VH-VL binders against q9ut70. Designs and how they scored, part 5

Target 1, 155 residues: q9ut70
Amino acid sequence: MTIYAFYIYSRKCECVFAHRWKPSDRNSMETLVSQLEQNSIEDDMEKLIFGVVFSLRNMVKKITADQDQFMSYTTSKYKLHFYETPTNLRLIFITNPKIDSLTHVLQQIYTTLYVEFVVKHPLYTHVPPSAEEGGINCEIFRITLDRFVRTLSCF

## First folded at step 20 (VH-VL)

Design x02
Fold by OpenDDE, fold request of step 25:
Structure x02 (fold): chain C 155 residues (1-155), chain A 122 residues (1-122), chain B 107 residues (1-107)
Amino acid sequence: as target 1 above (155 residues)
Amino acid sequence: QVQLVQSGAEVKKPGASVKVSCKAFGYIFTGYYLHWVRQAPGQGLEWVGWIDPYSGDTNYAQKFQGRVTMTRDTSISTAYMELSRLRSDDTAVYYCAREGWKKGTDNYFDSWGQGTMVTVSS
Amino acid sequence: DIQMTQSPSSVSASVGDRVTIACRASQSISKYLNWYQQRPGKAPQLLIYKASSLQSGVPSRFSGSGSGTDFTLTINSLQPEDFATYYCQQSKSYPLTFGGGTKLEIK
């Protein structure tokens, strides 16, 4: 397995969905979390991930005048893949550093899974657009996402 | 209502094998990891391993490697744990347990079977 | 392997009391800790997950706290049905491991 975790952040920059895969890839993420703890980083992993992305996007915006040019960043331990939807949702993959950009996969997840099972969900459709987006607690979305990711050639 | 129903008590001799079943009700069987945990009489809890009912993938504790086999039959929403080359210290209540799911969490057990007592005696 | 140590192994208390149970991990497990209650002759039941999240259906008198290596389960105003054995469990890495348990007995 080369895909470790998946996150969705709301337009308010709150993590509304998180999933980590088993068995070997999960350990990689756990190791990263452990290392962060050892470095006296008290912030939640989800917040840290977003913070880094936020900073990098700002830098890209200042340099290129277009923050959408941010696609991914790589370390010796993992690669972070990023996609922002037109509705300002942020989708993130954490993978093995050798994995090529998965921005197109993230886009596909949004258009085919998130829109179908979350946006079109009866409970979701009754939420005003201005209302705070709560956490995604959709079992069908979770299960379908898992199955979809497992079909990826890089998984 | 989520419910895990296990097979009945077993009495085995040393060297024999035992196969315990766990039937799931009230949820999507293939949507949740299933773990096995055992408890010797008067002792604490010991993790045996997990199975992904969807893929059939497994992860066993090293202590049980080579002796334990976890399988599932998705058509009847049933998981199985087989333990071979039984020893007296394998005497325990064996539990199946569903792994719960909340955002950013895993490897916690939100539903348990009633347990299956396995007695290994000469 | 991550070793989990609970203290005390046994505690006596009365109905209405406040009880605190400690759990320590041999290495940092962040918030990957769960608490279970086991009544005699019954299967364990989940109380707390991710150190402090209360499982649905569990009374609010139960609470969990801690991060890293030290964790605490607190029961406010003990009820008769709370006399049982409690276990902590780390969910950070495999193999998953449990504490030795704390038996809460009626005084």
Scores: ipSAE 0.800, ipTM 0.910, lowest interface PAE 0.7, mean pLDDT 91
Fold by OpenDDE, look of step 20:
Structure x02 (fold): chain C 155 residues (1-155), chain A 122 residues (1-122), chain B 107 residues (1-107)
Amino acid sequence: as target 1 above (155 residues)
Amino acid sequence: QVQLVQSGAEVKKPGASVKVSCKAFGYIFTGYYLHWVRQAPGQGLEWVGWIDPYSGDTNYAQKFQGRVTMTRDTSISTAYMELSRLRSDDTAVYYCAREGWKKGTDNYFDSWGQGTMVTVSS
Amino acid sequence: DIQMTQSPSSVSASVGDRVTIACRASQSISKYLNWYQQRPGKAPQLLIYKASSLQSGVPSRFSGSGSGTDFTLTINSLQPEDFATYYCQQSKSYPLTFGGGTKLEIK
């Protein structure tokens, strides 16, 4: 398994969806995300991720005068993939550093899964982001996302 | 309404095998990890392992490696736990439990079977 | 493995009382802690997940707090149905582990 986690942030910079896949080395397992959580402020992992992305995105925009897009950044331990929707949602993958850019996959997730099961779902109601349980609570979206990700060649 | 219904009590001899079933109702069976937890009489809870009903992937506690096998039949939304080479200290109530899901939260059990008593005695 | 220690192992209280149960992890587990209630002859039931989130359908008199290594389950104004055994469980890493349990008995 090379895909570790997936996040969605609202236009208000709030994490509204998070999913972490169970690692393949299941018995020895602190996932990379778990390790990151352990080494950071314990309850601010989502904020930390966003902070990094926010800073990098702003840097790219400043340097290229909005003619470039932040897509990913890589460390020796992981790669962060980024996609921002026209509605200013931020979708993020955390993967193995050897994985090629998944921005197109993130875009596909937005267009085919998020829009269909979250935006267009007539019965969907989101929990306010300010609530501890706030965010996207759509079972079909989660399950479909999981299955979709598992079909990726890099998974 | 989520419901997990387990098979009935078992009495086994040492060295034998036992296979407990857990049938799921009221939710997408393949959409949630299923765990097994056991409890010896008058004792606490002990995690045995999990199975992903979708992929069939499993993760067993080291204590049970080589002795436990978790499987599932998606056509009937049923999970199975088989424990082999039984010994007296395997006597316990065995529970299947669904792993719930909330944003950024893993490994909590929001639904439990009623439990299956497995008695190992000579 | 992460060891979970509950205290006390047993506590006696009366209806209407406020009760606190402690759970300690051998290492930091952040907020990856869950609380369960088990009545005699029944399966455990989830009360709290991720240290302080109340499970749907659970009375508001139950609350969880803590992070890192020290956690607390609080029951305000005990009801007759609350006399049971309570378990904490860490979800930080595998293997998943439970506390030894706290039996809440009627005084």
Scores: ipSAE 0.681, ipTM 0.879, lowest interface PAE 0.9, mean pLDDT 89
Fold by ESMFold2, fold request of step 25:
Structure x02 (fold): chain C 155 residues (1-155), chain A 122 residues (1-122), chain B 107 residues (1-107)
Amino acid sequence: as target 1 above (155 residues)
Amino acid sequence: QVQLVQSGAEVKKPGASVKVSCKAFGYIFTGYYLHWVRQAPGQGLEWVGWIDPYSGDTNYAQKFQGRVTMTRDTSISTAYMELSRLRSDDTAVYYCAREGWKKGTDNYFDSWGQGTMVTVSS
Amino acid sequence: DIQMTQSPSSVSASVGDRVTIACRASQSISKYLNWYQQRPGKAPQLLIYKASSLQSGVPSRFSGSGSGTDFTLTINSLQPEDFATYYCQQSKSYPLTFGGGTKLEIK
């Protein structure tokens, strides 16, 4: 398994959506050390993602151009892929470090899935609900996202 | 209206196998991980494993590796757990449970089947 | 494996009382702690997930708190239907593990 998680962070640097792909017994061929770190990584990843998203917010404030931002961040253990929407949502993949950039896939998720199932919802607001309010609470978006990601050649 | 309906009680001899079913109603079956949890009489709860009904992928607690098989039939929204080489300490109520999806968190069980009593005795 | 320890193992209380149940993890589980209620002869039912989030349909007299290793379930103004066994469960790592339970009995 190469794609571990997908997150959306709001303009306020809050995690408003999270989806993780679970390691199965079939995928347990990774080293024991890698698997133990995967099981404990969730806390550390939230802190790291918050720090990165906060840094992106500062960078965007310095730029007046109306362009989407593409970037990634790679360690020995994982790769973070980023895409910021015009509405300052930050879409993030966490993957195996050897995988090619998925930034264009993140853009596709926004333009085709998020727009179709979240933006077109009758109760849509431009600013998503806070994390305490449940964030982006759209079951069909979650299920459709999961199915889409599983069709990717790198999955 | 989420509901999980399990098969009836089973009585088995040591060394036999048992297959418990769990039929899902009121939600998209392939959109949620399904877990199995057991409870021996007078005891607490013990996690057995999960199945991803979409892919058929599984993850079993190490204690059950080699003896448990989880499967599903997506055409009838039904999951199965088979436990082989039964012994007396496998006597328990076996529950299926659906994993919730709220607030970006995993591995909590927001809906449970009614339970299936499996009794292993000579 | 992460061991979950509940205390007390049983408690006697009266309708209207406030009860507090503790759950301790053998290592930090952040906020990945859930609470279930099990009435005699019934399946468990979710009360609280992610330490403090109330499941839909659960009365507001139930609340959860804590992080790291120490967690608390509080029941304010006990009702007759609240006499049951309560389990905590860590959701941070596999295998998922449960506390030993706390039986809440009518005094």
Scores: ipSAE 0.674, ipTM 0.849, lowest interface PAE 1.5, mean pLDDT 85
Fold by ESMFold2, fold request of step 25:
Structure x02 (fold): chain C 155 residues (1-155), chain A 122 residues (1-122), chain B 107 residues (1-107)
Amino acid sequence: as target 1 above (155 residues)
Amino acid sequence: QVQLVQSGAEVKKPGASVKVSCKAFGYIFTGYYLHWVRQAPGQGLEWVGWIDPYSGDTNYAQKFQGRVTMTRDTSISTAYMELSRLRSDDTAVYYCAREGWKKGTDNYFDSWGQGTMVTVSS
Amino acid sequence: DIQMTQSPSSVSASVGDRVTIACRASQSISKYLNWYQQRPGKAPQLLIYKASSLQSGVPSRFSGSGSGTDFTLTINSLQPEDFATYYCQQSKSYPLTFGGGTKLEIK
């Protein structure tokens, strides 16, 4: 299995959605989580990803301002795929470092799943709901996202 | 309302097998991992394993590897746990439990079945 | 395997008391610690997940704290329905493991 996690961060750099995939018979999600946490004062993965997203915001703004922004960042242990909408919504995959960029898949998730289930959600007064409000808590969005990601050839 | 309804109590002899069912109501069955947890009389809780009802993938605690099989039938929203080569220390209440999904975390149990007592005695 | 140690194994308390239950992991589990309440003859029920997040429908008198190896469950202003056994459970690594339980009894 090659796709480990998916996150959505708001324009205020809050994590408003997170999903992780369990490892199969030969791969363990605990290995990724353990390795990512070993080099952090704070071992909560959401806080680790926040630090990366916050740092990338400053760098990407200086280089690629004015449009949708597509970036990737690769370490020896994982690859971070980043897509930012013009309204500063940020969608992120964490994957095996050998995977080609999935940033256009992130854009597809935004235009098809996020718009349909989150933007059009009848009970959300603000989109996305803040982390304090519980973030994106739509069951159908989560399940549809999970199933979509499992159909990807690199999954 | 989310509900997990388990099959009734069972009495088995050592060496036999038991198959416990867990029927899900009030949520999308294939959207959540299901776990099995047991509790021997007067004792604490012990994790047995999980099944992903969407894929059929499983993960078992090493203690049960080779003796436990978890399956499901998605057409009736039902999960099963079969434990073979039973011995007296398998006597316990067996719970199915649904994994929650909030805050990007896993392996916590936000809904539980009522439990199935399995008694292993001669 | 990560061993989870709860203390005390039992506690007697009165309605209105503040009760604190401790849970210690044999190695760091970050914040991947959950708390359950089990009333006699009933299935466990989730109280707290990810160390401090309150499950929907659980009264605010329950709270959890801790990170790493040391965690606590606090019950403020104990109510009659709170007399039960409480279990911690680590959710970082397989096999998932539970503490031995803390039985909270009426004084």
Scores: ipSAE 0.656, ipTM 0.842, lowest interface PAE 1.4, mean pLDDT 86

Design x02
Fold by ESMFold2, look of step 22:
Structure x02 (fold): chain C 155 residues (1-155), chain A 122 residues (1-122), chain B 107 residues (1-107)
Amino acid sequence: as target 1 above (155 residues)
Amino acid sequence: QVQLVQSGAEVKKPGASVKVSCKAFGYIFTGYYLHWVRQAPGQGLEWVGWIDPYSGDTNYAQKFQGRVTMTRDTSISTAYMELSRLRSDDTAVYYCAREGWKKGTDNYFDSWGQGTMVTVSS
Amino acid sequence: DIQMTQSPSSVSASVGDRVTIACRASQSISKYLNWYQQRPGKAPQLLIYKASSLQSGVPSRFSGSGSGTDFTLTINSLQPEDFATYYCQQSKSYPLTFGGGTKLEIK
């Protein structure tokens, strides 16, 4: 199984949600994450993803304005699936490089789970909460997201 | 609010088995991995393995493979660890511990049970 | 397997002192290191996760630093309740492994 991690980055390019799945025998997210972190001056996966997302944000901005944006790109070690809303919320999967694009799954997560549990969250005064405020700390959002992703055929 | 309550102390003979329970309170039991860690008297901590209470999947340290079985009953929010073919060097306090969740990190234990002393002696 | 080495094995200190405890991994574990406090007769309690992140409810006099193979736990202005044993634990790879512990004693 082949989905390694899921992230949400805010308009300010801050990681406000992150979830990693535990590795399988044949593919280890810890091994992949370790290799990526060892090959950079950053030893934090969130910082590595920030650099990629920031670069992609600027490129996509030239093509479309105020519309949903979908991208993926593939390396020998992983595939990054990217979805950005018109308000610059960014949803990301990191997966095995051989998986078909999951950008439409990211859109589904936004329209159903994020809206229901984060936008409608009774205690959040800002959506999404800033990384300083602890980001998206909603237990039911995390658990529902995890269970949904586990139902995907490519998981 | 989060609390893990373990079964009471056990005294066993070599060759027997022991089954320790860990009942969860104050959180969604199936939403968090649960680990078992032991500590021999006067010694450090040793990881035994984890169970995913949602799926029932487990991962055991190789040292315990073949002797440990981790299970759960989701209807009563309770996890179990059974260790068979006990030896005197299995004498330890056995803890259950919940894996916490903060912004995409894993394998850290943010809540611990009170521990269960298992004594294996002739 | 990743072996974790703590030093010192014990340290004596007075209330108000500043103490540092070292933890070394046998190979790079990035920032995947946690610190626990264990008072006598009690279960361990999480202090620090991911090398430097303070767990909720832990006093700010505790701090962690380091990455790669070398990590430290610092306790500023020791309080009576801080006299306990401290363990580091790597969270990068299975099996998860702990340091041998550092006992912090009064005096």
Scores: ipSAE 0.640, ipTM 0.832, lowest interface PAE 1.3, mean pLDDT 85
Fold by ESMFold2, fold request of step 25:
Structure x02 (fold): chain C 155 residues (1-155), chain A 122 residues (1-122), chain B 107 residues (1-107)
Amino acid sequence: as target 1 above (155 residues)
Amino acid sequence: QVQLVQSGAEVKKPGASVKVSCKAFGYIFTGYYLHWVRQAPGQGLEWVGWIDPYSGDTNYAQKFQGRVTMTRDTSISTAYMELSRLRSDDTAVYYCAREGWKKGTDNYFDSWGQGTMVTVSS
Amino acid sequence: DIQMTQSPSSVSASVGDRVTIACRASQSISKYLNWYQQRPGKAPQLLIYKASSLQSGVPSRFSGSGSGTDFTLTINSLQPEDFATYYCQQSKSYPLTFGGGTKLEIK
């Protein structure tokens, strides 16, 4: 298992979409230990994602030139891949720390899946829907995203 | 509307096997994990494992490893659980349950089949 | 494995009463705790997910609270249809585990 999670955060630093991939290999000691750590690490991920999103929010307030922002942040246990659109939508992967940057994949998700299923969603009053409104709850977006990510060579 | 419809009750002898089916209606079958949970008469609930109907991947509770096999047929939106080398303490109602999708959590069951009683007695 | 302990094992109460059911985990599960209702002869039904979030279609007289190891399900203004057994279930780690259940009998 190499890609652990995907998130979308709004301009207000609210998580409006989250997806996590379950590991299926239970045969090795490394796999079992890694699963237990991943179950515990979820809270640490929330703090790190908030810190990154908060820092970028403050930086964008000083300058805004309608430019995409790309970055990654690597620890010994995971790698955070970050893409922010000019409208301050933030797309994030959490992965194994040894994977090359997936920011180009995040941009593809934005331009193809997010635009098609979320921006063009006939029932959303605004985009993205707030977390209090239920966030991005489009079934076909979730399933299409999941299947797309599973096609990646690093998955 | 989401529905899970299971196969009928079974009576088995010790040492035999049983295969329970769970047919899904009203949602994209391959888009959700499906779990199996059992309940012995007058007892609580016990998790058996899950299957990803898209990939066919499975995860079994350790106590069932080697005796349980979960499969599916995506063409008829049906999942199966087979339990082999049955013992009298495998007598239980076996439920299939769909894992819901809510932001920020997983491994919870928002829809359940009606249950299949499996009785193992000599 | 994470063991889930429910108390009480059973309770008798009158229509209109407030009932609380406790669930304790053997180690921290953060807020990854779900509650189910099982009416006699029926499959379980989800009431509460993620400790305190009410499932769609569940009456507002049901509420959940807690985090870490100690959790509570509360039923305000008990109704006759609330006769059932209630189970907690942790969703933090595998194997997924349930509490032993609390049978609610209405006097």
Scores: ipSAE 0.540, ipTM 0.804, lowest interface PAE 2.1, mean pLDDT 85
Fold by OpenDDE, look of step 22:
Structure x02 (fold): chain C 155 residues (1-155), chain A 122 residues (1-122), chain B 107 residues (1-107)
Amino acid sequence: as target 1 above (155 residues)
Amino acid sequence: QVQLVQSGAEVKKPGASVKVSCKAFGYIFTGYYLHWVRQAPGQGLEWVGWIDPYSGDTNYAQKFQGRVTMTRDTSISTAYMELSRLRSDDTAVYYCAREGWKKGTDNYFDSWGQGTMVTVSS
Amino acid sequence: DIQMTQSPSSVSASVGDRVTIACRASQSISKYLNWYQQRPGKAPQLLIYKASSLQSGVPSRFSGSGSGTDFTLTINSLQPEDFATYYCQQSKSYPLTFGGGTKLEIK
């Protein structure tokens, strides 16, 4: 109800992982997508989300000369949480606007879940962070991520 | 291999209740949403609802609100759908179906049970 | 609720034929559209998800296209095992809804 979606984007700005929580709340996400929809990327939620992040970061860069100061963006309908890894992976949470910044949670997801279950996974042929082709289809990562997120006090 | 095995056919009278089971094999039971879909004889498919086997959370179609109860027993990887106050128009094959997951794509059913025929007749 | 309309309701074709089945949503569903095949006496099986993605193990003669409100399932060079009923299903919003089905019969 509080956390809506999680995304990982490669350094090439491709969505390599996506998870949406609480299918019953999908309508909220769809509403968000509807609000963000542009003709050029209509029907691609992942691209829409990244487009917003990209635009916001660029704006921050222009204003503050430091795009790394961008951590979150809040609207009346949602809050976008952002974390970029040293390898230029972009992790994004979409949540209820009232949720405090989850950047530290995103960092934790990267260091404890992504690195452990995706990067170090012996069955993975992808070498992160270049795990771009085909995306991240690690079931253990997905399930563990889901369970982890559910333990968050804001969930 | 993912396999969903459902309980046998049921014959019930109007007003009665029926409880159909769906046992999951070959995957982490609590890792996937499980849906129920029914099909009246000679008719199309109708979504009944879903259950999250991990949390036990459910979402029912409005049509079945108040009459359907979805539960699960994680110890035996089994989901249940109970439909009460049965009517003749509840006669259908009831399917459990696993919601697949691939890179955020959701609400597609990649695995189905064999179906359970529920007949409601006076 | 989003209504899904399939056309035709039935179609007769021969082995080797190309068949196209249409599915229309009452409102835009983006690419949240799945296709299922149901053989007589069997459970449905997933063919296509997200409008155009082929499910693993499904023959390449099956393809899906479309976005928004209009979608198409195409079967190139029909095989004997393809004679079945096909359903589209929207997954954009709840309640999930199916088309009325298209029965593909042998001519």
Scores: ipSAE 0.616, ipTM 0.865, lowest interface PAE 1.0, mean pLDDT 88
Fold by OpenDDE, fold request of step 25:
Structure x02 (fold): chain C 155 residues (1-155), chain A 122 residues (1-122), chain B 107 residues (1-107)
Amino acid sequence: as target 1 above (155 residues)
Amino acid sequence: QVQLVQSGAEVKKPGASVKVSCKAFGYIFTGYYLHWVRQAPGQGLEWVGWIDPYSGDTNYAQKFQGRVTMTRDTSISTAYMELSRLRSDDTAVYYCAREGWKKGTDNYFDSWGQGTMVTVSS
Amino acid sequence: DIQMTQSPSSVSASVGDRVTIACRASQSISKYLNWYQQRPGKAPQLLIYKASSLQSGVPSRFSGSGSGTDFTLTINSLQPEDFATYYCQQSKSYPLTFGGGTKLEIK
């Protein structure tokens, strides 16, 4: 498996959804987290990821005068894929470094899964989810996301 | 309400096989990983493995590799654990347990079956 | 494999008491620790997940704390139904492993 984790951050920079895949990819992510902890990084993985993304996003916008988009960030251990929605949600994949950019897949997830199952939900209040309220707790979204990701050729 | 209902107690001879069932109610069966955990009399808990009811994928503890087989029938929301080449030290209560799901959290068991006692004796 | 060690193995207390149970991992497991309660003749029940998150329906007198290798389950103001065996479980890596259990008995 090459896709390790998926995250959604709100426009308020809060992680409102997280999913990690089994079996080896989950362990790989845990190993990465353990390595970070050994370096005295005590923050949650969610905060660390956002910190990196926030910095890179701002840097790119500053350099290109907001005419460029942050797509991905690669290390020897992982690749971070990024997509920001029109509603300022941030979708992130953590994968094997060898995986090509999945920004288009993230966009598809937003358009076909998030919008369909979360935004168009009859009980949706048109208020963005918050971490304090438990984030995105939509079972259908979670299950459908999992199934969709498993159909990807790179999975 | 989420409920896991297991099959009844079993008595087996050494070398035989046992197959325990776990029927799920009150949730999407294929949407949650299902684990098996056993407990020898008067002892602690021991993880056996998990199955993904959707794909049928499994992960067994090394201790049980080659002897345990986890399967499922999605049409009746039922999972099965078969343990072969039984030994006396396999005598235990076997539990099925649903893996709960919260944001960024996994491998915790939020629902348990009532347990199935398996006795292996000559 | 990650070894989980609980202490004490048994503890006697009275109704209304405050009780603390310790769980130690052989290596860092961050906050990937869960607590279960098992009453005699019953299946285990989830109390705490992710070190400190209280499971829905569990009384607030139960609380979990810790990170890394050392964790604690605290029961404030013991009730009669709290006398049971408690287990910690690491969810950091496979194989999943449990502590040896702590039996809470009535004094």
Scores: ipSAE 0.781, ipTM 0.907, lowest interface PAE 0.7, mean pLDDT 91

